# Ledger of designs, part 4: VHH binders against Ribonuclease 3 (rnc)

Target 1, 276 residues: Ribonuclease 3 (rnc), of Chlorobium luteolum (q3b6l3)
Amino acid sequence: MEPLWHKLSALPFFSSRPEKWEGSGAPPSLTAFIRSLFKGKALSLELYATALTHRSMVHDTTAPEITRSNQRLEFLGDSVLGLIISEYLYRRFPEGTEGELSSYRAKIVNGKSLAGFARNLDLGIHLIIGESADQQRIRTSTSTLADAFEALTGAIYLDRGLDAVREFIEEQIIDSPAFEAMVSTENNHKSRLIEHTQSHQLPPPVYTVLSEEGAEHEKTFTIEVSCNGRRLGRGTALRKKDAEQLAAEEAMGALERALTGDVAEDTPAPEETGRG

## First folded at step 19 (VHH; from aa6 with R56K)

Design bb3
Fold by OpenDDE, fold request of step 23:
Structure bb3 (fold): chain B 276 residues (1-276), chain A 118 residues (1-118)
Amino acid sequence: as target 1 above (276 residues)
Amino acid sequence: EVQLVESGGGLVQAGGSLRLSCAASGFTFSDYAVGWYRQAPGKQRVVVASIYSGGKTKYPDSVKGRFTISRDNAKNTVYLQMNSLKPEDTAVYYCAREIWSGRFYDHWGQGTQVTVSS
């Protein structure tokens, strides 16, 4: 049986450039896209092509030989994605309750979020869609994009295994700004900071108590957090744990600002006009 | 039982090179990310290199350009080539099995001492 990839590649629409390519260059071929995702280590192009095959292809009269879409891979990918995200969250938040972890997972693994990640990958332009179908609508559809992302995840799992899925999900989800927002709560700044340092292969943050002030019943703790010898933030609170969270919050704010290039203009320290 | 055995440590002069090896057993080596960590006296253990099963590598800035992690899945071995060594690189170096490269580890070896003299 001729591989699905060869059958798909023979279809006129497979080589067609999306009409509305907003990129500065020609859209990459499907093969180039797949290779780019895996730095040339993709073992089965057919599998990935299947992952990107929309259901509209199965009943398309122009491609009667296509009998399979990405639906099975979507099914598998859904489970794989659930596992991988759960695993990450479980490890990332060792103090997280079941409810919290489930909540985070739900924020990450849903149609809207997954479609967002798919858009970041430009999966829409790589979808294989039936000729009789509304191409533009399908390519931009939240459900279609989410399904494609799941299917792609499933394909990676089958082709390269779980570690490869971790690598993929790390890049596409964990390292995304959206992820931090999804798992951000008012009380998990320390966890966020740890994640940030880990993602950038930095030493873990170090919390130092700078001062303890006040009566025994009303102690105020000032804590500084540093990474790699650099001060990142400070926090002051009645409880040490709270002070740490505040320090971490400040640190995260500073790090985020540094990434966005919004270097607050260091207001030059007012020149001490020497009274003379 | 998961085992990681580091070797190749020793005394080296500043500017010198050293190659560490870690032999893994007791698990499917090719299915896991692996990393090198170091711990200097009185300091926390920190990652110095990590590699996914697919070969993607990660380095902190402190060692970037000087250290290179590589793996041989056929030999169940991960390597750390350390060039341009500095006294600050003096530490016990550990090999680790990782879940999520450079983020989480679940097993380490006994470590190998690396001493860089000024």
Scores: ipSAE 0.863, ipTM 0.958, lowest interface PAE 0.5, mean pLDDT 86
Fold by OpenDDE, fold request of step 23:
Structure bb3 (fold): chain B 276 residues (1-276), chain A 118 residues (1-118)
Amino acid sequence: as target 1 above (276 residues)
Amino acid sequence: EVQLVESGGGLVQAGGSLRLSCAASGFTFSDYAVGWYRQAPGKQRVVVASIYSGGKTKYPDSVKGRFTISRDNAKNTVYLQMNSLKPEDTAVYYCAREIWSGRFYDHWGQGTQVTVSS
């Protein structure tokens, strides 16, 4: 991992001295990465650097000059991503219902999916993280990666406009092998579960938060889904919505197994060792 | 009103070259992807080249290496250089404003006829 100062020094806005990056085989510099995102010159390297700046940098005593993280860009990027994905889905599926389009969007624009796309782009290695922070944890965090992807999207929008965002999203999401799977009706676990319960004249599934663990910025949610008082599934994720989907997925798996007769052999009740 | 006006079509012999132009007006040209499409008699309209606002280009295999799309934002014009033309390239060629390069378009011109003789 390149020291933080190397990453910062590679940024034109932080570079007081052109230090020669002597590293053989090292990942492309932050600047090189930013430049690789689009053909041509990035209009604002600072904006992209900000998009890749984790909040831990703002409180890092070793970098007092950094006062902004990617949070504002994340906010904007969330909206931009929503718009662009919606626009694509609207055009891609002219016969799609509002419900279907919303479902597809939800599959694409969520923490887990976005983190996946971020990993494919290797965003984790390009994040600017405070020296006192857990570098490895943050770089691999689903929430951090999702946030960075959103922030990057926001930065692209501000720098180059919507068409550039389309170009970026086409490459990173639409052309990804995962995209077609996401827009297939089979992967909306919550919707599937609702449909299943309705088809069997069961009450709607109920989602219950069992636990919220971790710091405010790294909360882990454990959610259980039940139907008619019976527990069907459980999911754990950094976002509540993701945890719900995982719970629903498990529930659907359980229901499908129940229908196919593959009842997992209940571990025999421990034999009551007779008091003697 | 969004307007696209194609020009440069004509009759050319096989192996020859043509350069098409499309003049755009009524919108911020530099903010949109633009593309060239063609429609042969009795066939569907198909994309032959697309270019993002940032300059990234896309080509189908049928024209790759022979056709080149370019744009001049200062002139609000997109060009299609067509080399090594074949009789199969005979069609009406349209320029279009694109939403998602090579995937969707919302406006197109009246077209220009390109005829490649054997």
Scores: ipSAE 0.865, ipTM 0.957, lowest interface PAE 0.5, mean pLDDT 86
Fold by ESMFold2, look of step 19:
Structure bb3 (fold): chain B 276 residues (1-276), chain A 118 residues (1-118)
Amino acid sequence: as target 1 above (276 residues)
Amino acid sequence: EVQLVESGGGLVQAGGSLRLSCAASGFTFSDYAVGWYRQAPGKQRVVVASIYSGGKTKYPDSVKGRFTISRDNAKNTVYLQMNSLKPEDTAVYYCAREIWSGRFYDHWGQGTQVTVSS
């Protein structure tokens, strides 16, 4: 039975020039991409090519011998990705509730996020798509890109195992700037401050606009938050909402430093008082 | 049982070199990342090198260019080559089995002492 890679390499759309692909192996740009995933390692090029093969290739009359797309790899990869991200979150946030961990995971592994990670890899240009299909729409489709990312994860798992998946996910997701925003509590700083005041029977936080400067479209707002008569934080931004979040962020940082100091140095061990 | 046994520590002059070894047993070594950690007198234990099963390595800036981690999956062994040693490198060095290279570990050895004389 003729291998999928050989059949795919003969198709015209694999050419990186307007001219026909002349080699017998994988097209140069696709092969280079696959080899870049794990430098210096022998990889199963056919498996990774399958992970990049859109379902439209199965229905394409110009390549009737292609009977598999990335759908089964996507199925496997969805589970592998979920496992790996769950494992990371479990270890990273040992005090996190199940609800918090589930919320973080949902933000990371949703279609929009996965498509974003796929775009960072330029997966769209490496997709193998049927000639009769709408190339531009499919290559930029959120669902197509997310599916390809999951399928690629599945292929890595089959080819190299779970530690290689961790390596890949670390580089593409964990180390990305977007990841810290997804697992940060900074977007909820106003809510955290309200919770703090309620827990300590304090008056609610008060946000005061200290200044507004600049033209209407570039106007900046400086906002200060105070609680129980103490000024806790200050923020400046183009939107009042953002300035309030920055003020609350500074306030929560100051409160956490005070609590950490109190707990670490001046709080007696609770075990000593539990003898009754 | 999972076991990690460090060796190769000792006393060395500043500017010198040492090679640490860690023999691993009781698990499928090629399925895990492995790292070297150190604990200086009066300090917390910190990572100084880590390596995924496939060979990708990570180092903190304090040792980058001087320390090299490597692994031999066929012999279930991980190494730390330590060059241009400084008195500040004096510590107990620990080998650890990792989940997520350089981030989390679940088993570690008893350590080997490295002392760098000025």
Scores: ipSAE 0.506, ipTM 0.832, lowest interface PAE 1.7, mean pLDDT 81
Fold by ESMFold2, look of step 20:
Structure bb3 (fold): chain B 276 residues (1-276), chain A 118 residues (1-118)
Amino acid sequence: as target 1 above (276 residues)
Amino acid sequence: EVQLVESGGGLVQAGGSLRLSCAASGFTFSDYAVGWYRQAPGKQRVVVASIYSGGKTKYPDSVKGRFTISRDNAKNTVYLQMNSLKPEDTAVYYCAREIWSGRFYDHWGQGTQVTVSS
C-alpha cells in the first residue's frame, strides 16, 4: 500500500491549512509535531499520520486513495491505554480495592478527560479532516479529540512498544496538574502524598507510630509522616489508618504552602493533647 | 531468569568520579525502563536515576547535574556516570528493571558498594 503520509502531504488540505492558529501562535508542521513526540527517535510518520486522520477522510471524494482513518488505531489504543493506566493504578495503590481502582480509571480514561489531554497537546490543529467536513466543529469536538488521543496511543504502542506508551502517558496524564484530583477523593491524603513524592522523584513517605495512649477500648494512636527524615505532619485518631490520613493531610497542606510560599521552611510537630 | 549485574563500584575521594555499569540479560532490554537505586546505611532504597527505554531520564534534585544515566540498547547495558562525588553519596548502588521509570521496579541486581572518602 502506498504510504499514507506521502498521499496526505500532497493533498490540498496541507496547502490550505491556516498560516496561524488562534490562541496557539504559528502552527508547527505536522511532521514536526509527530517528531516531537519522542526526541531523536526514528518514527513511522505514516502510522502517526493515520492516528491523526479523521473518519471523514475515508469518504472524501477529493482523496479517494485514502482508505484508512484512525478508527482501528483508536480501537487498539483504547485497550492499550486501559492496560497502562490500570497497571499504574495497581502499583500505585496497592491497598486499593478493585472498585476503587476501576473508579479512578473511569475518571482518567473518559472522553472528557482524554479530550482535555488532547487539547493540552493542541491535537486538534494537527487533525487531518475531509475537505467537505465541518473543520471547526470536528477539530474541537470532544469525541474527535478523545478518539485521536486513543489512536495516538495505539500508534505509539505499534511503533515503539509499551515502555514508550508509559513515557507518553506519564508526561501527558500522570504528571499533569489535574491528575492528582482525578485519583484522589476527599480524605485520601495518603494517596495524594504518595503521588506527590513520586511525581517529584522523592522517597516514599514513612509513617511512624509515636505513641499509643489510653485504655484498651479508648486507645489513640499518634502517627507522624516524614520524607527523607523530614517531619511533614502528625495525626491522632482511634485507628492507625485514620491517624495516618490525618498526618498525610497535614503533610499535604504543608507541602502546598511551601510550594506557594505560605509556610515556614519546617513544619512543626502538632502539640500533643493528653487524655483527661 | 532476569539478570542484572552491576560493576564499577569502589572507593573514591570526594570530588572524584565513578562510572557504574549494569549488564542485563534474560529479557528484551529495549522494552523496559531501567534505573539506579541506592541504599545508605539506615535508610530506604531510593531512586538515583532512571531512564525509559527511549532515553527520557529522571533524577532527584540531590544528584541532578552530577549524575548521568545512559543506556546502550544494542549492548543491553545501562550506565551511571557519577561526578563530583560527596561523602553522602556513599551507599550500595543497585541496578533495577523498572515498570514506570523511577516509580516501580520488579527486578534488581546484587548491588555494588560506592564509598566516597573525605
Scores: ipSAE 0.522, ipTM 0.842, lowest interface PAE 1.7, mean pLDDT 82

## First folded at step 21 (VHH; from bb3 with R97K)

Design dd6
Fold by ESMFold2, fold request of step 23:
Structure dd6 (fold): chain B 276 residues (1-276), chain A 118 residues (1-118)
Amino acid sequence: as target 1 above (276 residues)
Amino acid sequence: EVQLVESGGGLVQAGGSLRLSCAASGFTFSDYAVGWYRQAPGKQRVVVASIYSGGKTKYPDSVKGRFTISRDNAKNTVYLQMNSLKPEDTAVYYCAKEIWSGRFYDHWGQGTQVTVSS
């Protein structure tokens, strides 16, 4: 079992004093966490400690020096996060309607999702919470975690600007598996394939009409998608746009198989289930 | 207006090195990622290096370990150190202002030719 003092020394403000804090009031474990966000770059540690400070600390008699919580940073961070995600979605889905973009943004930046991202960072153990408060409930609370994620975003913005926020959000949200699920639909596979090529610094996918079969009022289109000269997927539908989505869907499936060690050869026919 | 001016291209023998530079102006350099792209004859323009203002870098596998991007935010300048050059690295190289590193760009320069002879 891990000794309790190692666990306790990882909590904010628990460490008594083996070393002088750098004016931030943050313990070394919190300092290490904050520095990990930007690969060793020096940052304003006091600002980040504030971002991780729950309002219960403001009236805690054991820390009278703490007069400000993360609430104002959360307020700012909410707007910054909304801006950055909107900017990404606008650029990523140039054919998306305002309604579609708003729907994606709502799925990404809601409290439940943000709490999930905060949990992936293990943010709860770094929160600075008043000693008289219910530590366990607050550290695991969806609203507390979401607020802390937004406050952290606000701190990054104030300390380093929007490009640093983009870097952080790319790592924590855009590149996460949860992001793919949030923007995945039957009409979204083309966009996901483009994102895959961008993430791997590959050329954009190319769609080619292989055939148009049937009577004029029953014509179907078969479309193939390739990248770097490799066939990735094929789809057949009554509309070209629908066939492209089916081709992209198969391509995403093939890429998933490759990531799990099932390297796919060129596929002669797509898997067909329940359509038409 | 946004300007990106590349320099340092030329003719190099295979196995050699070149260092490209790009002077940027007309935008707040530290607010944006920047990158290097290349376009060989008959091929698409593709990213070969990208860097966030804070220093996080990205490289495709084809150049990883051979190319190094760096930036000097005080001088509004981005660099590409290219080592162990191969004939397939022959292309026009472009410096670009990026919104998200290696994903979207909205301005690029006139380019500089790099030719690697066998």
Scores: ipSAE 0.527, ipTM 0.847, lowest interface PAE 1.7, mean pLDDT 82
Fold by OpenDDE, look of step 22:
Structure dd6 (fold): chain B 276 residues (1-276), chain A 118 residues (1-118)
Amino acid sequence: as target 1 above (276 residues)
Amino acid sequence: EVQLVESGGGLVQAGGSLRLSCAASGFTFSDYAVGWYRQAPGKQRVVVASIYSGGKTKYPDSVKGRFTISRDNAKNTVYLQMNSLKPEDTAVYYCAKEIWSGRFYDHWGQGTQVTVSS
């Protein structure tokens, strides 16, 4: 049986560039695109071609030989993407609750977000779409793009394994400008601080309880966070964990200000006028 | 059991070169990213190079252009070529099994000492 790739490549629309692509550059050929994703290390072009085959091809009378679309790969890719993102989040946020991690995952692994990532990759121009279908609509469709991204992820998994998927997801999702915004919640300051210190080759932040005040049922915790012996922030809350987050938030604020050059001049401590 | 054994460390003069090797066993080497890390006295362990299973590499700015990581999957070995060494490069160097290249690791070796003299 002739590989699907050869059948697809024989179709006129396989090589056809969408006329009205507003992109600044000529889209590469499908083969070139696939190769570009992994610096020429793609083992199965057929898998990738299938990943980019829209369901409209299966019903296209001009291509009766095409019996499979990207739907199965989408199914697999959904699971793979979920695993990989979950794994990343689990490790990235060691203090994250199950609820927080699930929330982050939901923000990342959804149709709208995935379509966004697909658009960044210009995946739409590489879709294989039936001739009878509204090609422009399909290429720009949120659902179509999201499905294709999932399918592509599935294809990568089958072709090259999980490490390759991690590489792909790192590049397409983790390193994207949108990612930090998706995971930046008011409650991950501690994790942010750890990452900041690690990235700058600093010792890990140390949290110290300065005081515990109040009745047993209403204790207020004051916590200080320091790095390399330098105080970075302080937080006070009813829960130790919350106080730590507040301390970390202050610390991150201070660090960010230091990076932007807005060093608030240390107002000199008022000289205690010793009344002799 | 996952094992990583580093070798090739030693004393070198500033501006010199050194090549480290790490022999891996106990896991499917070709399926994982691997990296080199270093820890100077009193400092945290930091990544100096990472390589995906597919060969994509990552470097921090501190070593970019001077260090080169490579791997031989047939030999289950990862290498670190270090050129233009500086006194600041003095550290114990560790190889690691990575889950995410340059980000997360779960195993590392015993390390090899690299000392760069001024």
Scores: ipSAE 0.773, ipTM 0.925, lowest interface PAE 0.6, mean pLDDT 85
Fold by ESMFold2, fold request of step 23:
Structure dd6 (fold): chain B 276 residues (1-276), chain A 118 residues (1-118)
Amino acid sequence: as target 1 above (276 residues)
Amino acid sequence: EVQLVESGGGLVQAGGSLRLSCAASGFTFSDYAVGWYRQAPGKQRVVVASIYSGGKTKYPDSVKGRFTISRDNAKNTVYLQMNSLKPEDTAVYYCAKEIWSGRFYDHWGQGTQVTVSS
């Protein structure tokens, strides 16, 4: 009995000869997609093809010998993904409680989020789906895309180990635009700001108490955060840690605005009224 | 014991080149990212290059195009080729074992001084 890859290579999706497109060039084949994952490195094509094989292929009358889909790789990949995301969160948020870290992990590794990352990778067009199945529905299905992303993660782990998974997950999840929104809360803005300064080789943020007002049980703190002498944000709250988080939140907003367009180096914090 | 031993530092004129080497031992080199960091007097240590075990590299804008990190997993060695050196590149350069390339680390070398004159 021939291996799955050989059976699949006879199907149009496994061709190593991509079609030429007059207006934009040839579309990627599955082989070209897999080769792009780790640029020029030897890869187990059979393993990655299995990771992209939907269970509908095992019931496809055109290839009845195919008995495996990506389901076992999805099982493994779920655990691997949980491990490496947990490792990242543990190191990224050293002040985070177990409950907070679990909450972040749940936001990142749920089916909807994973399907989103799979869509960013355009994974749906690379899926190997039985000819008798509803191709369009399956290729766009949230559960199908999430399962394929996990299966691909499992395949990378088996083929190249955990550091390769970290490389892949960094590119596809951690560096994605959606990731910052998933981990953005009032309780973690300080950690986000620290990561930003480290990744851009800036000094760590400095928090300064500007004022303390009121009686002991009603005291409010106004705190400013700066980096390299530049004032980035300001926050006021009943607890110093809360005021620091608010200052960091403003700082992250200011940095996002600077990415979109120019702002003054010494931007004053927004003025607020009416909060008691 | 994890060991990281840097070499190749020295005095060089602006515009010149240096190649730093780091010999690694005490861990499975191919399982980890590695990086080069630098620290000028009175300043914080910052990353200047990092590389995953599979070869993906990262550079800050201040050195991109001038510095090149590479690794030889068979020799347990990481290199930093520094071209078009500027006086602001003057610092102690450290080799580091990393967990996520350029983000987290757990061991440093002794450092090697690079001084760029004129």
Scores: ipSAE 0.461, ipTM 0.810, lowest interface PAE 1.9, mean pLDDT 81
Fold by OpenDDE, look of step 21:
Structure dd6 (fold): chain B 276 residues (1-276), chain A 118 residues (1-118)
Amino acid sequence: as target 1 above (276 residues)
Amino acid sequence: EVQLVESGGGLVQAGGSLRLSCAASGFTFSDYAVGWYRQAPGKQRVVVASIYSGGKTKYPDSVKGRFTISRDNAKNTVYLQMNSLKPEDTAVYYCAKEIWSGRFYDHWGQGTQVTVSS
């Protein structure tokens, strides 16, 4: 298990070097990947292969033998994942209201979050995709990754049962750095950020006032929060405390996105149409 | 009815070994994680070992390298091999049916006393 630190350091916020996946190493074979997940106890490699088969393969003329994609497993996995997460939340939060538990579940079991967990597993490189399809797009697609994670969950359930699913979900979701943030009710983003940094053995966040503008009675504060010298978030408000909270909120959002692999597509800066 | 019956406890000298057994009944043993917990006088009950149905094990640092949990699904039994025992290991040891390995349980045995003398 790569130390949590390494994972965090790989976050765009901490990684100055776009780690070009210089994938020099041949992606582990599907078999090796599956074995790595279950220490060689997989009973049906076919199920797992199916879980990682994108729908583009069903119509691929190069592989007419493939008639099934991961869609059915996705369907099953969705239900299984819902059950398992609900069960965990129910027990984790004995005082939690139905509304709170549902809210937590929704934060965990959604396309974006699941895609993030899938990215942490590098599921994208293991997807079986048709040759005629846009492979890069599909491998990085949020929906595709989420579906694959669900399908994988379904496959585990069929192969090894609910306890194995719990094991898998514990490792991939519950123990993930993002999980605690997802189930936090605290609107105190500053506290959340501190907890996050502490839990990951990072230095404490540092808040810096970038600007103070306006008349004394209408001052606007712009505050930046950084960790280990890297900017994580920025906030602007009429009160310094509020600006700090906003900065922390952005930071947490960014960290969560980084953990879930949703790198905000840098919207290309609008090309300044040079008025000639 | 779910039943868990612990055995194998007793008095042992520091540095000694014990093997605990827990016989389970009333549920599909092979489908659930099972764990060992201990409770010392005046202290909270804490997990000392857990094992998933697939055989993955978890240990706290306090017992890691000294304790080994194993299971025999054919016998519906979970074991705890305890080596290099210390006086601090003195407690009532409980077997549990777990829902989440090392996190949540729904049934306990009656426990077995383990006493380690200095």
Scores: ipSAE 0.793, ipTM 0.928, lowest interface PAE 0.6, mean pLDDT 85

